# VHH binders against Probable fructokinase-3: the designs that were tried, part 11

Target 1, 345 residues: Probable fructokinase-3, of Arabidopsis thaliana (Mouse-ear cress) (q9lne4)
Amino acid sequence: MASSTGEKGLIVSFGEMLIDFVPTVSGVSLSESPGFLKAPGGAPANVAIAVSRLGGRAAFVGKLGDDDFGHMLAGILRKNGVDDQGINFDEGARTALAFVTLRSDGEREFMFYRNPSADMLLRPDELNLELIRSAKVFHYGSISLITEPCRSAHMKAMEVAKEAGALLSYDPNLREPLWPSPEEARTQIMSIWDKADIIKVSDVELEFLTENKTMDDKTAMSLWHPNLKLLLVTLGEKGCTYFTKKFHGSVETFHVDAVDTTGAGDSFVGALLQQIVDDQSVLEDEARLRKVLRFANACGAITTTKKGAIPALPTDIEALSFLKDQKKRQTNLKFSKWCCTASPC
Below, E stands for the ipSAE of ESMFold2; O stands for the ipSAE of OpenDDE; V2 stands for 0.75 times the mean of E and O plus 0.25 times the DockQ between their complexes.

## First folded at step 4 (VHH)

Design a11 (framework vhh_7nfr_2)
Fold by ESMFold2-Fast, scan of step 4:
Structure a11 (fold): chain B 345 residues (1-345), chain A 120 residues (1-120)
Amino acid sequence: as target 1 above (345 residues)
Amino acid sequence: QVQLQESGGGLVQPGGSLRLSCAASGFAFSSYWMSWVRQAPGEGREWVSSINTGGDSTYYADSVKGRFTIARDNVKNTLYLLMDSLKSDDTAVYYCAKGTYYYESEFDYWGQGTQVTVSS
């Protein structure tokens, strides 16, 4: 039989993919670190792999260096079942790199090799338009908006996907140090705000975009636009808050022993998109949306229990097993609480 | 601090026209959606219109479509509502609000309002 992958809606994720170099020891400056571990990353690439590991159909659109690292990253996408036909290679520029360390005073040091990196040199004329037109969901962030020619490629890809009927999903994924100024970041992010069907922001991003320190439902709704289908505010260990035209509420997350939070938000997004790509009526059914968000929170939580982003992204079996274990723990906890309040335990 | 100051309201006869203005300060006006919301005596708040950051996308309540036009001037940091063919049902205090408004939503940033009265 022909491949059944065509039965599932395609989620196309657009943007950067890079290598983070993480120090082998903590508490030292970048210059003092004796060595670094390679951690492949990039929020759009993490989302594509998250979708694929959960059994969804995913493709990545972006540009890498025509170098050992670029081909390694493309290989990782392919190995994880992500369609690589949207990947371009730049012969002149290198694959994007970032070095990050936690200093002894608790501050993070960053050193970026992005001047210019290949990911920011993606041109509108080299986009795989056939692949983009095939998207049922088109997902993107904000790093691809920072510089030309990638900003123009980003805008063209969004236009082509929207005209083809795709649901547009936006995770600003604000990285303030990469922007020329906070004002430029707000201006560029808000310039595409009204084009998205789904937007997810963190509480930090909500404060940044609204310039309001009060994190309430009214502040979140100040970012609402009439054609938006879902606005999500992630609240770390407190879970997430969701807003639609008809209802809003919150879904708690899961307590786990976190080892590394890298990629947890990307895992959440990938899980959400994988669950709704073939049935968008979920967005109008609060009970079904709450179940999807609980599943997305589980995927995010699992991702924190292992080092790195990509290696920590769960399969559907792992996510479902985690949810079953959490229900068992809740049942036992409820019994224990009842015992202690009704009679001595 | 976010400041929104409405003007241009007044008494007008049915079929008449008014132009409301809202002067904005204390935030990056060009980076935010803006809306008009009204409240008639003894009634709840009603969303009237919203405009995107660039001024190229506009949205209207069914009750005002074809009669009202929302516009913005990002150089002057001013929001406008051009009101034509006014009806007695348009009598309300009109508020400028930062952000977009889903019909039942609330805003944190309201101006003082400007009274529009449509009567013979």
Scores: ipSAE 0.000, ipTM 0.323, lowest interface PAE 13.3, mean pLDDT 85

Design a12 (framework vhh_7nfr_2; at its last look DockQ between E and O 0.02; V2 from the best seeds 0.00; counts 0 for: pae O 9.9 > 2, placed apart)
Fold by ESMFold2, look of step 5:
Structure a12 (fold): chain B 345 residues (1-345), chain A 119 residues (1-119)
Amino acid sequence: as target 1 above (345 residues)
Amino acid sequence: QVQLQESGGGLVQPGGSLRLSCAASGFAFSSYWMSWVRQAPGEGREWVSSINTGGDSTYYADSVKGRFTIARDNVKNTLYLLMDSLKSDDTAVYYCAKGTYYYDTFDYWGQGTQVTVSS
């Protein structure tokens, strides 16, 4: 039941996949918008696609509506090389939809079609357990913890993956409006904290979970536990900080002209997992980890330069080309500075 | 304002048992991991035990594993430490703390409760 000899390790991502609908015109309310653009998404699905585009093996486990949008989303996963054997289709509930706008007054407006959506209805008895057992890495967020039966399916999937020897990777992906309260969100997110081997949070999520506005190493390490192998705090344009049993530090990201930050965190996580799945000793070697995190930062940065999440996720070729161009840019900048200070250009 | 009030300490013979309590207020107790730490005279702080938010995962220092049991009551906002098979080297002031303590990161301490095991 283990993967074939010579195969790359399988990264199984568990959770929701949905469609965000954004207005075709800027600054309008949802009710006033004349039309919407589809933006397929969902953090666990984005991670699976990110892994696959970087040349890794990925699968997605979740539930979609047996409707045109659910089949479209499953098609997007297949088109991107993600193993779809873990996808279930619900006969009654619809695929999750979210309508999101940024109004001209700067206020964000949301309308969710999740009452319930199909992703919330995944049951433990619907899980493809053989697929989950084959995972080298099992990745998940917190949205599937919000309600039953999906919460029980999530817990079962984690148990099966852990018993089969998978590395458990947790990115809570806090979506506060989806929770009954901030207290419930904090309680449930932290209830599975000690089961993870890798945890990634944003600075906003760290503040939420600790209720501490100070974003320092001490605050991050207050959430450490003895079985954790890596804690990451992503800082947007400032890169990330990392913590292991033996070392900690920071890795700066790349300066780019950001267009759309959607999916940057998922791209970062996908890159990290793809880089370590077949040699997890990287997590104990600071120099190697820093190289992996620099690559993950590059993938996140590239993702911000294009509209949308999934369309913006880089291939391995694009990521390597970006890194090569950054080195040339740094070299040329140093030469240009010397030239301009020495004589007029 | 976070407040942690420990109680239940005392003088105990070796091999005896003791139950510590920590009453918590000023924060959403059920949303946080909780820990016990101890400090013997002339020593630094030593992590003893931690418990997750729901109480279904517990962690112990090697020095106390098998002898101590951590528990919580999220209705009463109370943390407990049941100490069995006490030894003289368990003598310390015991503190409850908000969060985990794997790198000496606790910002919130109670006043502590003294446990003394005679040898």
Scores: ipSAE 0.019, ipTM 0.534, lowest interface PAE 8.6, mean pLDDT 88
Fold by ESMFold2-Fast, scan of step 4:
Structure a12 (fold): chain B 345 residues (1-345), chain A 119 residues (1-119)
Amino acid sequence: as target 1 above (345 residues)
Amino acid sequence: QVQLQESGGGLVQPGGSLRLSCAASGFAFSSYWMSWVRQAPGEGREWVSSINTGGDSTYYADSVKGRFTIARDNVKNTLYLLMDSLKSDDTAVYYCAKGTYYYDTFDYWGQGTQVTVSS
């Protein structure tokens, strides 16, 4: 006999949190923009909030500046129900900033204020090891690998979580402009590849890591390792492809009027982790995994329908309502199509 | 133009040892996992071993665990398989493969090297 009565499993997300400054108008360069809106950012922070909004237990481990922006970001995590016991503040360095705009010619401009930023100054000796040991799932990205001492803190946190029995989840979240070179990025990302139980890459990241233009199952499985439980390749509006030791397939996403795609991948990851944290046997059952991935795709789709990442992340009520509406619409479309094909309507 | 050139195979008696090597070119060898895969006469491909980019994590099929050792030299762009206590069941063509586990999707750019264990 098994009892399901108990505390929810903790998902610990490790890495950067920063402020993205987004122009108030589109089509101008960064220097020509008349103003900017503050948008809290950072893929690991977005994942933690996504988990919490869906009713899961989440904690964030990272470092912020001891400045107005750092305390604002910590406040956002707390307001969204994320455990802040893993947050450190750096007295000397500033909170990381990024300025991003889309030029009239369609090109994105980036300006990063990371010289050094507080998030990259996290040390191994200041980690909340008790919090990390409490994780059932430990999630991370690659920005925390770029510079010391944060790279050493990242490696220590991964080791502690893995030794405590956590499932390790990796989203490389490649940001090429932050790396010294593409070769260094590939080398560092692949150096920790075999530590993870779950890995999610985009199709662009798959091409980057394999240096292969052919986007087939063979290319994806060239990145498989013996202890990997799930490899996911996200395909934007086409959904995702999943690979396990026993089965592989694809799950379509939902067609919505997209306003802002920021945070959709983080929403997908947060939803996936929240669904499996208390029952990892889902990863061995294709039907159940497909259901989880459909839920994760729904969360990602909802996130694109609203401006910004954090404000757009769905609650469990919103996600379940969305899925019920989609099932109802699918049923109505099937009956309407049958009517029109059975005889002229 | 990924190229993998296997060598070191041959005829050995049961209980003998061999060292296979694979010279890699045309890609950033140090950035990729490498594997050994074998194919016995009349049988399908069998994954043997994999090694991570830094050489600090190694993985083995149960049939070879404790007898084979995979290693890499990222300066020389060379992959190795050190085979001890060879058995007749180890008779196969051994292929060097770029990537990890999922034997039916491996890309074989090398010609393979024949290992024959008989008395």
Scores: ipSAE 0.219, ipTM 0.620, lowest interface PAE 4.5, mean pLDDT 87
Fold by OpenDDE, look of step 5:
Structure a12 (fold): chain B 345 residues (1-345), chain A 119 residues (1-119)
Amino acid sequence: as target 1 above (345 residues)
Amino acid sequence: QVQLQESGGGLVQPGGSLRLSCAASGFAFSSYWMSWVRQAPGEGREWVSSINTGGDSTYYADSVKGRFTIARDNVKNTLYLLMDSLKSDDTAVYYCAKGTYYYDTFDYWGQGTQVTVSS
C-alpha cells in the first residue's frame, strides 16, 4: 500500500562525522604548517546532506563530542536541513579529527585523533529507535564496525531498521588505516554483507574485497548475494556498473574539470537514494534505473568541480541545470557531425 | 507461444560480412535480454553476445569482440547480429536466445541459421 500521505520517505544515514584539518601550505610537515583549514566530513553525514540538498528528507544518526567541533558539525547538518534527532553528544570523549598530509607524490596521509573519539562510543541504548523505525532507507558505512560499542550500536540500528521494513544501503567506504589489518577490514566489512539490499563499492574496494585485480563483471558478481537488489561498482571517470537479479549494465559519467574528488561517491549515493526512496520499483526497471544512475553520476561529477565535500554537494537545481546543459552539448555534437557528413566535400 | 526465427546466414568468404536477424514473437520482447549463441560442428554451444532490454549495454565473447555487433529493434521485435571480418572459426549454427548468460538460463531458442566461412 503506497502510503498516500504526500510525505517524502526518510533516509536515515548512520555513522561517523568528523573534521579534516587540511594544511594551508602543501609540502610541509604538520608541525611546520602555519595553519589548517577545517573540512567537515564523514561519508554517512555527507550522504545525508546530499539527500537533503537534492530535496529529500534526511536524518543523521551518530555521536559527537560535547565540544565546539561537535556542535559545529551538528550545526552544519541542521543548516543543510538534516534531521539531527539521532545525534548524541558525549561529555567525555572528543569529536573525531583528522589531519591531512599531502606527500610529495600527491598521496594523502591521515593522522587520526580517535583515541577514542565520540563517534566510536555510540552505544545501542543511546539510539533513537523511533527515528530509525521511521526510515524508508537506512544507509551506513563500515567505519562504525571497527570498535565497540559503536559496532553493537550499528548492528542494533540495522536490525531495527530492517524489522521496520527499511531498505538497507551499504557503502563500505574503505579506510584501511583505521583498521587493525586489511584482513580484519575484509572480515568485518563482509560480516554484514548479506544484510544489505543495496551495495555500492568503488573499483578500489572491489579489488580489495575480492583480492582480484581484474575489473570485470565476473569479479563484481562475486560480491553478489541472493537478497541483494542492487550492486553498484563506481569507476570514477568511467561511470558506474550496475547489477540486479534481472539485468546488468553500465552508465557513463560526465566529463568535467575535476578539482577535488572528495565527496563524489557520497554525492552519488545520496542522489541514488533520494531518487529511489519513494519508489523502489525503479530497482526493477532497467530504463528507470539507468536514468537514476545518470542523475547520480551527474551529482558525483558536479561534486568534483569544487573543493571539499560538503561545500561541493549540488542542489536539485544545480543538478538539473547541469543535466540540461549536457543534453544541449550532446545534441550540438550530433548536429555538427551530421552536418559534416551531409556536406559533400 | 514463444517463437524465435533466425535468418541471414549463408556462405561467406573469410573477411566477409553477414547480418543475422531474429524475429521474436509470443512474448514481451522489449522486457527481456536477448543473446546470440553459436554451435560449431562437433563442439558445444558457445555464447556469442548479449544485449540488454534497452539496447544500451552490449556484451561479447572475447572471440568476437571488435568484429561482431549486437543490436535490437524493440518496435519490430527483432534482434540483429552484424558480423564483420568473419573467420573460418566463426563457422557455426547461430541461435537466437531469450535471456542472458548472467542471469537467466536461455529458456527459448530459435532453430538456428547456418553460417559458413570458407574460401
Scores: ipSAE 0.005, ipTM 0.312, lowest interface PAE 9.9, mean pLDDT 90
ESMFold2 (binder alone), look of step 5: mean pLDDT 84; pTM 0.857

Design a13 (framework vhh_7nfr_2)
Fold by ESMFold2-Fast, scan of step 4:
Structure a13 (fold): chain B 345 residues (1-345), chain A 123 residues (1-123)
Amino acid sequence: as target 1 above (345 residues)
Amino acid sequence: QVQLQESGGGLVQPGGSLRLSCAASGFAFSSYWMSWVRQAPGEGREWVSSINTGGDSTYYADSVKGRFTIARDNVKNTLYLLMDSLKSDDTAVYYCAKGTYYYDSSGYDFDYWGQGTQVTVSS
């Protein structure tokens, strides 16, 4: 549960925020969709809101268009309790747009409007350095590495946060279509790999980065470096696998009727960071880390039960209620199992 | 022009049932999420339930879950709310809303609210 005693540590999330346009009808291609719904998105922004909804302190550092969409997105961050002092607006470039559909076969179809978008134009000289220095945790992804000047802003922000003593959290959040090539994506992602204290990858990202189809501990550990404190591999419905210097293991997730997986990984990351920001000794204690990862899995699972990312992110009350319901469900399942084994009917 | 017309409200005893309807016109009903929102006397508006475009995904406020059922008929352009086991606390004006999402922590993103239908649960 989030502590309500004293000042909480600040989690600063750096990167993009955009609008996803989601078809009004499921199971059709982008060209066949009769219309689209606007949904705020962007992995770093989702993480910041996830932290705030769980009772943590969060700030967002990034750039938006000086347009109706950019100001709408900044408003959403403010309404969700995210500190907006790190937000810049670009007069010339537009707010980033993405069109995303889930085909009937389960595959995602993407179309991006980023030529360039405002988020890619953040300069090092625009950074709110005092805000970044105040971070206990500094979180970032990879979209901000794709082009200049934002790549230089990203590197400067990481340097400032690290020098101020922040824990660096990296979720590559690979969006391959946005990169000039797969090789450039690997090169840029791996160029900052040894800077992070915590890294979370999906199984798909693990395969991409290692170019190895085998999802085993050996493959995951090939990405380990001596300064890394925690490596997480998320496995969708199978939960997650964690690696530290002292121990490794897996934590299962929760069965839910998934509607939309958008933002589930961001929800997981936000929950993890919110749970450890004020007590990093959790990373040295396997039992405590497993409890934190179970909470993070619950938040991710809740996020899949509703459409979109931000509207689906749980409050701390919702997450705790979900965990209580899962304990009741486990008790009922245990009783039903024993009744079935005791009676053939 | 977009129009939403609620009906089916009235006076009912505690434990009773009502079926609310909302007739929609002036937009492509089958292309939008639809919601029910209520407002009790002297209080703010409270989201009650939402349904996706196809009618196969439904969402409910904790206060009504297990008692209310939201449904839609895309041929008739009509939204329904089936209300069972009604309680005094369910007394409110019920509004039909054209909306895509509800934001638990950020507020509600709804437009084109109807005039509402009064539900009074009293013995």
Scores: ipSAE 0.000, ipTM 0.117, lowest interface PAE 19.5, mean pLDDT 83

Design a17 (from n09 with D104G S106G G107S H108Y; framework vhh_7nfr_2)
Fold by ESMFold2-Fast, scan of step 4:
Structure a17 (fold): chain B 345 residues (1-345), chain A 122 residues (1-122)
Amino acid sequence: as target 1 above (345 residues)
Amino acid sequence: QVQLQESGGGLVQPGGSLRLSCAASGFAFSSYWMSWVRQAPGEGREWVSSINTGGDSTYYADSVKGRFTIARDNVKNTLYLLMDSLKSDDTAVYYCAKGTYYYGSGSYFDYWGQGTQVTVSS
């Protein structure tokens, strides 16, 4: 993958990585569950792996516990080609854990081991500043804003990357149960809104941040700021809507047999960033942007076809094969429609 | 050539208010995050508050949220800390600092000032 003509631009993803524990049996409380399956989690880590699997150059900046789980997670990043020079280990705190179950009444029950977890103890003074300054794109979420000292580390990392000329990519990735209140979440997320060049929100996040139940272009544009280059609203199975200074529109996604939607948004973001990191002029060209967003939608769709996030993230070969297959289906559909006009069909 | 000069400290009774100022020179003030850090007698340095380059995003330690307000004037190159509902635990030397900070285990600031003493007692 080493190139004699130059290196690919580095995408640095900043934030949390954790383990999700999912019960082996449904319909019981967390205390009643006889066992759990462990799955690696964390939206920033998923984005870094998504970039790397698509053939991009990615690094992860974050903190893990100096424990079996922290080293397991760092190993997963390394095995997926993610640069680990931004990873710190906390000697005292443990790796973040989340326990999630679906009760018999249909409600989800959560238990978080984040009091404090290692990811929230990342300090500004332990950041790999040279790695951050090397970023062509710096990506982050909101969980790292919730508590000190990580909030200060997050702010410093953003400013260092911005001063070095990086494109700042923000996916709020709202997790309401982790915030002290909805008002605090909205305040902290909006406090860094004007710093990002690219922002992606879901339709649920758009409703939350604007407090407006109408999901129209006017509502989305109420979140626009003069220096924003791209605002994306993801609409699940309906695709995404994009807004720039010059144009806006929508790109449909792909119908697939969805098994698990975990990581689909992270896959979309990783694919987008990988496609634009070496040519940001795409953001000023609607036809090229639409092609990139179609690719990102394909990656997100593929991610829903398998259980979990990381195991479901596509390679570049898988994504390109999927898109080629979709073009063949479009061609076949055009020909089959003619057949029913008279007699031979 | 970087200089940070704090002022506005003093003696106040619990529940009182103070306004601290920091005059900055020798660098592009409007291009840097700025912070307030304090050090109580016999204690380590504690981060208090930070403000972004534009002055529109502010961050506070949990101990001071709702009582302190950080502000900046990029025309005058001055940082402010407005302190309301002061408590005895707020007694410390307050330092103006270039950059952002983490509580409890050291500072990464490039520069900080000489400090201004705040004493809260009856």
Scores: ipSAE 0.000, ipTM 0.124, lowest interface PAE 16.9, mean pLDDT 84

